# VHH binders against p49116, part 201

Target 1, 238 residues: p49116
Amino acid sequence: EGPLLSDTHVTFKLTMPSPMPEYLNVHYICESASRLLFLSMHWARSIPAFQALGQDCNTSLVRACWNELFTLGLAQCAQVMSLSTILAAIVNHLQNSIQEDKLSGDRIKQVMEHIWKLQEFCNSMAKLDIDGYEYAYLKAIVLFSPDHPGLTSTSQIEKFQEKAQMELQDYVQKTYSEDTYRLARILVRLPALRLMSSNITEELFFTGLIGNVSIDSIIPYILKMETAEYNGQITGAS
Short names: E, the ipSAE of ESMFold2; O, the ipSAE of OpenDDE; V2, 0.75 times the mean of E and O plus 0.25 times the DockQ between their complexes.

## First folded at step 12 (VHH)

Design ke6 (framework vhh_7qbe_3; at its last look DockQ between E and O 0.91; V2 from the best seeds 0.78)
Fold by ESMFold2, look of step 12:
Structure ke6 (fold): chain B 238 residues (1-238), chain A 119 residues (1-119)
Amino acid sequence: as target 1 above (238 residues)
Amino acid sequence: QLQLVESGGGLVQAGGSLRLSCTASGQDYAMAWFRQGPGKEREFVASISRSGSYIYYADSVKGRFTISRDNAKNTLYLQMNSLKSEDTAVYYCAADQWGRYKSPNYDYWGKGTRVTVSS
């Protein structure tokens, strides 16, 4: 029984749409976020333990945790994405909506509080200097969470989560031996992910994609697309 | 691929100071300084995390050298004070693609800058 993750699962490289517009707009923000979502879901699908759970369980897991994976991805890629600039543009747009009286004051307060929580989460992860291996294990812990409602095979999911936790512990102790509390500091960041609303994440980042469709509804398509590419490669010349 | 360019090396008398710089072509890397003295193997000098919050020094340079970074300029620094003849070496800038501020293996290396400390 080998490791839960291999070195291929540590690689997580986001590329941004080109060219970057002079003024950030909904299209650029949505395309950037879609690339991160795509990268995150295909990362999850590439894990052998995830594949072993079967297609229906795969879809249920990703539906339950996509927002947490996406939020970890935002933290990991915050510099590449220029996330602070994107969030500032969103805040300016919200201020215009107040001026135009297009949204309720209560909704705008909810969205602003969510943006602040997201910024604080990303800042806390940056202050800890979470590395690529640590992010990969944190994502695995989030992915294999057995306590989401509606999941089947929760015993097997729990075993995979425990394996991710053990491998993270071993990695941190080996790599950062002088910081004996690093694992605990990292793990206590995870509960904040449950405070992030998938509804508000869709509103902030996916308005150009999700006019009348939720992220929940596209997850099976993204997961099946990777399957088709895995299995259905067009063979080249003999 | 990430490009690292060191500068600031030169001749200094013992007890003197130098400041090394390393300009990176990209952001978001944990970085380190290494050195290789005449007839010696390359050895660790200091490392700094992506944010600058975590810093480590080799025992031989603690209290004399200071590593720092300016992320707005993609630049890593090494301030070397109270220099000794034993500090004579080619100094290399290194970066870890995974952001490990204590990396067992660095992925990107500069060509080095020579520091000579005369008695």
Scores: ipSAE 0.604, ipTM 0.843, lowest interface PAE 1.6, mean pLDDT 86
Fold by OpenDDE, look of step 12:
Structure ke6 (fold): chain B 238 residues (1-238), chain A 119 residues (1-119)
Amino acid sequence: as target 1 above (238 residues)
Amino acid sequence: QLQLVESGGGLVQAGGSLRLSCTASGQDYAMAWFRQGPGKEREFVASISRSGSYIYYADSVKGRFTISRDNAKNTLYLQMNSLKSEDTAVYYCAADQWGRYKSPNYDYWGKGTRVTVSS
């Protein structure tokens, strides 16, 4: 079998809503996040191995790991997104909610910790200077995780994950041959993704657009959405 | 398309110093300096990652040259000290779109700036 990923899977270009408002409102944040989510899902779809698992398994995988994929996407697209500004805006909005006594103290703590984790993760990835290839492989490793409950074809998923890991290893050894521990340094960041709550991520980035609809519930639709349809929506919304 | 513009080249005496600059029209690239001397092939000089966390030098320039960047200004620098006649070359700025500070193939190149070291 050929490689799990090709050079076509390295490209991960996020187009931000235009124009950027002077004040980052909830709509802008949600739209930006939605675009990233779509891009991430579309990226997954572009992987032949992903397609080979079948629609049901594909959906289950994405449902299980969308938060991790999304977070990796945030890290990868942090500059283009002005992520620090977005997070600051989110915090500001949260402060407004706090002032209105809409959140419990415990909930505030949870949300703030989550934001901190997100920021820390993205900063750590930036410091590591993770390149586009490495991001692609890391996303693949995250995507093809067999340890999520309720998955079918776990043996095949594991095989794909191993393949992603091996290809990453080969790439790192080839590209960064003088940095013997780079692979380990990169992989050790993945556990941080599992510490992040998908529910809180959803609340922070998507509440303004989807209302009471969960990301989990819309994933099947996103995965079936044609690229052209999405592009049309992007152009129409601008 | 990313545009790279080098500056700071000139004539300098052996043992002297020179600082090169490269201005990029965009952000978020790993960047590097290359040079091509008379009758020689283009050779790697130094590279720096997007964040600046990772830096590499050719052995021939280690201890004498310093690569740095100012992301706020989208500018790459090469501080060249203790210059030698062998350092005479056209110096090129390069950028990798994938953020590889050890890029096997840089995507964007400047037009170069000439550095001449006289005895």
Scores: ipSAE 0.857, ipTM 0.932, lowest interface PAE 0.5, mean pLDDT 93
ESMFold2 (binder alone), look of step 12: mean pLDDT 84; pTM 0.861

Design ke7 (framework vhh_7qbe_3; at its last look DockQ between E and O 0.91; V2 from the best seeds 0.79)
Fold by ESMFold2, look of step 12:
Structure ke7 (fold): chain B 238 residues (1-238), chain A 119 residues (1-119)
Amino acid sequence: as target 1 above (238 residues)
Amino acid sequence: QLQLVESGGGLVQAGGSLRLSCTASGQDYAMGWFRQGPGKEREFVASISRSGSYIYYADSVKGRFTISRDNAKNTLYLQMNSLKSEDTAVYYCAADQYGRYKSPNYDYWGKGTRVTVSS
């Protein structure tokens, strides 16, 4: 009964399509987001505790939390992705849609609120200078969330979440021993993840890549992919 | 690979000041300064988080040295005031790839810049 995560689960290196275009386009945004999604799914699948839950439980768990896991990935990779630039381009597009009366006012309000919440979350994580070890444990806490409806093995999922919380606590106390409040500052950021809509995330980052299917529907196939196929999707290689 | 280049070392009188600089090829790293005196092991001086919000100092330099960074210029600084003879050392810039601003291990190192403090 070893640690929940090992050093192999801390590495989280996103590579961007190169070069970054002078004008952002849907292809660049979708490819960048796809790489992050596949990196996140590969990370989750590699955890022995996750593997031990069984295929039906794994699929249900990831369907429930993929957007929160993706959002943590956005925060972790915000600088390398130039996320602020991407979101600014999306905001400008939405203003054009208002002027041309292409979208309902309710939908535009929902999307703008989501963008603001995402920006605030990513900014708060950057100000805390969350490190790679802390992100790995935060992602594990999010992944092993027992309170989603329809999950089986919720007692075991809860035990894994408690273990992730314990390991994060031990790490923070060992590494940042003179910062009494660091763990509390980190943990109070997590509730904001429940404000993120998977539907809106798909529209912001995956428009044009997924023709009439949702991320939710492809998760079983992503989780079954061979390692070589994952590496191709993470790097954008054919 | 991250490249780190220190500058600003030299000879200074005790009680004087120097400012060291370290230019980096990127800005997603927690960074620090270390020093090695003649015949001594390399020792920690100061560290700073990626955003600059979190800073640590060795007790021997608290109140005299100030670490800072300018992320727009990818540059790390060490302002050294009230210099003493025991501050004589080669000063190294270092970076942690995992963003730990109190890191047990640093992954990237510069070649160093020499500081000599004369009585």
Scores: ipSAE 0.658, ipTM 0.851, lowest interface PAE 1.1, mean pLDDT 87
Fold by OpenDDE, look of step 12:
Structure ke7 (fold): chain B 238 residues (1-238), chain A 119 residues (1-119)
Amino acid sequence: as target 1 above (238 residues)
Amino acid sequence: QLQLVESGGGLVQAGGSLRLSCTASGQDYAMGWFRQGPGKEREFVASISRSGSYIYYADSVKGRFTISRDNAKNTLYLQMNSLKSEDTAVYYCAADQYGRYKSPNYDYWGKGTRVTVSS
């Protein structure tokens, strides 16, 4: 059996909406986030092992981990996205809601903490200088997590996760042989992803675009989306 | 495509100092310096990660050369101190698009800047 990931899975290029507005409005943020979400899911779809799980299983898998994948994508694409600027804009929009007394104090705290966690995670990943290969393997490890409730084929999923971990280990050993603890430093960042609420992420990045529709409900459609259709959206054909 | 432009090369006496610069047309790359002396193969000099958190030097330049970067200016630097005749070479800037600060294969290269150390 061949490797879980190939060089084709390392490329992860996000194209931002153009032009970038002077003021980052909700639409721009949502569009940017949507593109990243689509890219992340289509990346997953491009993995043969993912395809081998079958449509029902791989859909369930993505439903379970989309927030983690998305967050890894944010970290990886932080520069091209100007993530700090986006997050600042989100906070500014949140401030408006606060002034209008639309949110409870507890909810405000939750949302602000979530934003902080996102920023902290992305900063930590940047500080570690995670490279494209490492991101690919980390995403695979997150994707093929067998510990989500309701999954089928958990043995196979576990096998794929193990393979991803082994390939990452081999890559790190080969590329960064002088840093014997790099693998550990990288992997210990993954638990932070589980601390993040998918609901809050959805609210912050997607509410303005999908309205009352949940990410969970649209995942099957995204996974079935043709590459050409996706590319058309990226090129701004809309 | 990413463009890399080296500058700062020149003639310097042994024991002297020189600072090289490399301007990149884009951001978010791990970067490095290489050099090729007369009749020699191109060799690694130093590399630096995107954030600057990780730096590597060839043993031959360790303690004498300092690699640094200014991301706001998209510029890579190589401060060369205590220069030796053996440091005479064309110095090249390189970038890795995947952020590998220990890249096995850099994607982009500059045209180089010549450094000549006279005895």
Scores: ipSAE 0.842, ipTM 0.925, lowest interface PAE 0.5, mean pLDDT 92
ESMFold2 (binder alone), look of step 12: mean pLDDT 84; pTM 0.867

Design ke8 (framework vhh_7qbe_3; at its last look DockQ between E and O 0.78; V2 from the best seeds 0.00; counts 0 for: pae E 2.6 > 2)
Fold by OpenDDE, look of step 12:
Structure ke8 (fold): chain B 238 residues (1-238), chain A 119 residues (1-119)
Amino acid sequence: as target 1 above (238 residues)
Amino acid sequence: QLQLVESGGGLVQAGGSLRLSCTASGQDYAMGWFRQGPGKEREFVASISRSGSYTYYADSVKGRFTISRDNAKNTLYLQMNSLKSEDTAVYYCAADQWGRYRSPNYDYWGKGTRVTVSS
């Protein structure tokens, strides 16, 4: 079998809503996040191995790992997104909610910790200077995780994950031969993704657009959405 | 398309110092310096990651040259100390769109700036 990923899977270009408002409102944040989510899902769809698993398994995989994929996407697109500004805006909005006594102390703590984790993760990835290829492989490793409950075809998923890991290893050894520990340094960041709550991520980035609809519930629709349809929506919304 | 513009080249005596600059029209690239001497092939000099956290040098310039960048100014630098006649070359700035500071193939190149080291 050929490689799990090709050069076509390295491209991960996020287009931000335009124009950027002077004040980052909830709508802008949600739209930006939605675009990233779509891009991430579309990226997954572009992988032949992903398609080979079948629609049901594909959906289950994405449902299980969308938060991790999304977070990797945030890290990868942090500059384009002005992620620090977005997170600051989110914190500001949260402060307003706090002032209105809409959140419990415990909830505030949870949300703030989550934001901190997100920022820390993205900063750590930036410091590591993860390149586009490495991001692609890391996303693949995350996507093809067999350890999520309720998955079918776990043996095949594991095989794909191993393939992603091996290809990453080969790439890193070839590209960064002078840094013997780069692979380990990169992989050790993945556990941080599992510490992040999908529910809180959803609340922070998506509440303004989807209302009471969960990301989990819309994933099947996103995966079936044509790229052209999405592009049309992007152009129409601008 | 990313534009790279080198500056700072000139004539310098052996043992002297020179600082090159490269201004990029965009951000978020790993960048590097190359040089091409008279009658020689283009060779790698130094590279730096997007954040600046990682640098790499050719053995011939290690300890004498320092690559750095100011992302706020979209500028790449090459501080060249203890210059030798062998350092005489046209110096080129290059950028990798995938963020590889060890890029096998840089995507964008400047027009170069000439450095001449006299005895």
Scores: ipSAE 0.871, ipTM 0.941, lowest interface PAE 0.5, mean pLDDT 93
Fold by ESMFold2, look of step 12:
Structure ke8 (fold): chain B 238 residues (1-238), chain A 119 residues (1-119)
Amino acid sequence: as target 1 above (238 residues)
Amino acid sequence: QLQLVESGGGLVQAGGSLRLSCTASGQDYAMGWFRQGPGKEREFVASISRSGSYTYYADSVKGRFTISRDNAKNTLYLQMNSLKSEDTAVYYCAADQWGRYRSPNYDYWGKGTRVTVSS
């Protein structure tokens, strides 16, 4: 059996809306997040193992894991996105909302805790110097997760995940041979992804994109898009 | 595309020291130094991760050379101490766009800076 990922699956280049506005706003944040989401979906579609599962399985799989893929994308692209600046702007808006008595104090605390967990995850990945090959394998491990409720073909999905795990192990041992615990340090970061709420991610990053429709409702349409339209969404040219 | 500009090469006496610099147009790369001596193949010298947390050295330079980076200045350094005649080479700065600090192939290369170690 051949490799799950090739070098072409390592490419993950996010371009930001230009110019960056003097004061961050919902439209800039939503366009930036949309570009990352479409980049992540394009990446998943390009994997032969994913293609082999068929359209219905692909949709179910992405619905189950899109928030984890998105969160890995945020960590990978945190520098180019200026993610710390985006999150600081969101925190300021939330603190103003509690001062003006416009939102439930319990909801704001939930959202602030989510932001803190996201910041800690991104910081931990940066401290580990996770490289582009490692991110590609981590995204594959997350994509081919057989333990989400409602999935079909879980045996095949499990085999693909095991293959991604093996390829990550081989890569880390070859590239980081002087650091025998690196794989373990990387893998223990993954459970934090399950703590990220897709509902809160939608509120933080996608409020202007969808209105009352959720990301999981539009995933079948994103996965069916023509390549040219995909590239327009990733670059914001259309 | 990425621009890599080396500086700091020159003539130095054996046992002396020299510091090479490489300015990059970005800071999201794992970086390395290579060298090519007269009539020899290009060889690995040292490499460093994006954040600087991981470094790796060829055995021939370990303990004498120190790789470092200043990400605020987008600059890579090679501090070369206890120089030997065998260190005479053109030194090249290199970058791996995928962030691999021990990359099998680097994607971007500078033009090089010449280091000559005299007796």
Scores: ipSAE 0.461, ipTM 0.762, lowest interface PAE 2.6, mean pLDDT 86
ESMFold2 (binder alone), look of step 12: mean pLDDT 84; pTM 0.865

Design ke9 (framework vhh_7qbe_3; at its last look DockQ between E and O 0.91; V2 from the best seeds 0.81)
Fold by OpenDDE, look of step 12:
Order: structure tokens, then C-alpha cells, then sequence
Structure ke9 (fold): chain B 238 residues (1-238), chain A 119 residues (1-119)
């Protein structure tokens, strides 16, 4: 049995909508987020172990962890996305809603806290200078989490997660041998992902594009989407 | 695709200092310096992570050379102090697309800048 991930799974290149508007509107943000979501889902789909779980099981996995995968994607693609600018734009849009008294005080607090958590996480990952290989393994660890409710084949999922962890360990030991605690330093960031609300993430990044449709409901369709369709969407999206 | 252009090389006396620069046409790369002396193989000098949070040095230059970067300017630097004749080499800038400051194989290379240390 070969490794869980190959070099082909390390490449994770997000193409942003073009041109970038002077004012980051909701559409641009949603489109950017959607592309990242699609990229993340298709990345997962490209993993043989993921495929081996079967369509029902792997769909359930993605439903359970899409927010974490997405957040890791945000961190990884923060530079190309100009994430700080996007988040600032989101805050500005939120301020408009606040002024219009559309949100309760508690909700505002929740949303702002979520944005802070996102920014903090991404900043922390940037400071750690997580490389492409490490991101790939971290995403795999997150993807193959057996502790989500309602999952089938949990023993197999656990096996894959263990494999991801071991491969990450080997990689870090080999690549960063002088930094004995790098692995631990990286892994301790994962709990922060569980603090992220999928509902709030969905609201911030996707409401302008998908309306009342939930990410949960469209995940099966994304996973079934052909790569050519995805590429066409990237190149053909106006 | 990524273009790296080194500058700052020249003639310097032993014990002197020199600062090299490398301008990158793109961002978000871990970067490093290598050098190749006369009749020698190319050797690692120093590397720096994308954010600059992590640096690594060859033992031969540790304590004398400092690698740094200015991401706003897309520029990598190598401050070389207490230069020795053994430091005479063509210095190359390199970049790793996966962000590995301990890259086993850098993807992009500059054309190099010559540093000559005289006795």
C-alpha cells in the first residue's frame, strides 16, 4: 500500500476572479470563496483513500469538515486571495448591516469574533510558515477525522488519518530536522479549526452567491463535478 | 516563470562587508542563497521562510552572514560581514514554490552575482 498523499496532492493553486474590482463587492468575495471551496473539495476527491471510502461516506466526511478544509484553504491561499483585504471588506459590509439595525448585538459579536478567529488562525499559520506539503497533510488529517457524528467506516477513516499523521511526521522530520518541535507546533493549531462556525463562515463568504442554499446541500454536487467543468467555471466566470 | 535577479556583488577586502540583494518577480516563496566558488560545487549559504520567521545558515557562514527579506519590495538580502577569501564565489538566489526554507530542491534560480574577497 502506497502513501496516502503524493506530490500531486501538494499542489494547491487557487485562481482568483479577474479583474479584481476596486471595491470588493459581495459577488467577488463569494466567487473567490466558491473557487476555493471547489478547489478544496476536488483536492479531497483526488485522494485515492478518499475515493476508497465510497461516495456516501466521503460525502459525509466533507459535509462534516468542509469548514475546516475551507479555513485551511484560506490560510494557505491568504496571499493570492488578499485575505486581509477580503476580511476587511466583509467587516465593512457588516458595518453597513449594523447601521441598518439588521443584526442583534449578540449576533454582531458572534460574527466579529468569528472573523477575528479566522484572521488569527491565518496569521498564526503564516507565522509558522506552513509549507505546501504540510498543508496537504494537515488537510488530510482534518478530512479523515473519525470523530464526526454519523460517519460510517470510522475504522478506515481513522486508519487514513493515522497514515496522514505519520507521513506528516516523517516529512517534517526529514525536511526540518533541526526543528524538533515543529510537528507539535503545527498540530496544536488544528483545534482552532473546531472553534470555527460553519454557519457563520457560510454566511460571510457564500450568502451572496448561493442564496438560501446551504453548502452542506451542494457538497454532493461539487464532488460530482467534473474537473473540466470546474476549470471551465474558473476560466469562463465573468 | 519566477525571475530572480541578484545584485550587490563586487570586490571587497578580507574582513570587509558586502550586502547582496535579490529581486523576485513574484511573492510567497521561501528563498535562499547559494554560492559556487572557483573549482567548487555549488553550496548552500542561507535560507529564509516566506514570512521571515525562520532562517537557516550553513556552518561556514553562521555568525557572519545574515539573511533577510522585504516582502513589500519582493527583495531578498544577504548581509555578509567579516568576509574571508573562502567566501569568494558567485552567489545565487533561489526560491522554493512550496514555501520550504529547507527545500531539498529549489525551483527557481538567479543568474548569480560575483563576490571576490581579496587578501
Amino acid sequence: as target 1 above (238 residues)
Amino acid sequence: QLQLVESGGGLVQAGGSLRLSCTASGQDYAMGWFRQGPGKEREFVASISRSGSYTYYADSVKGRFTISRDNAKNTLYLQMNSLKSEDTAVYYCAADQYGRYRSPNYDYWGKGTRVTVSS
Scores: ipSAE 0.879, ipTM 0.945, lowest interface PAE 0.4, mean pLDDT 93
Fold by ESMFold2, look of step 12:
Structure ke9 (fold): chain B 238 residues (1-238), chain A 119 residues (1-119)
Amino acid sequence: as target 1 above (238 residues)
Amino acid sequence: QLQLVESGGGLVQAGGSLRLSCTASGQDYAMGWFRQGPGKEREFVASISRSGSYTYYADSVKGRFTISRDNAKNTLYLQMNSLKSEDTAVYYCAADQYGRYRSPNYDYWGKGTRVTVSS
């Protein structure tokens, strides 16, 4: 009955691995991406409405939307992460894969098109100067999407999404009252998230294109973690 | 904590101009300028979004003051033209960690720089 999100759900602080290497490498990129993934999953799990849906529904939702949440996280944290530098390092890695005949020309084209779409999305979000409250509501709208196949409790998920949309509208109207069209400009960015491939995201950020770890397979484990385990994964602590 | 250091304050004749600077220890914040005149409460002057694309001004300074930023140098500016004696104040740089260019409450504050406008 209360608000879908509280101020505790707006804080989204990513800490980068230290020290930063002289040359960015696969391990630094994977550690940075892993911290963002666990921060995003901790955020989702902390929402009372998400908790209320139950474990099977939670797992199904996160499997369906983790890439969209991760991509919103990339856009939100692009400056802290130096995302443009990371993407340049990934492109260099891809070029080495061509020289070693590890990938076909068609695959390279697919991956490069995905990188272009990711860059375009992040740039469009930066140009709009999306704030932390707006990101929190956008993530909630993405998380509570009733449109994914195989979901149970679809009517309740839809109600939560409508509540997130209403709270975003109220927030934007109150905070940016002089900008009548801000809500519309923000919401029209969301369809681009459906263009992002979870498979390619895994290859870009989590495996370095040699092998991969399926994020889908570890989501039930991630959702069961205790807070101390999350903090260790978010900060990379031993 | 983010550190903010203002500079560029001083004495100027009415009708004159000054440019204030604020150096931040980092970027990725929406930022603003505030001022506190003698015997008055601190008041909003101007604000700017993280990218610099959006600005907002108090009615009392519209058309006379311009806020800008150089993100490569982590520096915020306030160009103050056509200064009036009522602009005499300590000017403070402020930053919002959530990136709201219309922030209701700023999280980080500088120590201020004094501007005195003589008649």
Scores: ipSAE 0.679, ipTM 0.867, lowest interface PAE 1.1, mean pLDDT 87
ESMFold2 (binder alone), look of step 12: mean pLDDT 84; pTM 0.863

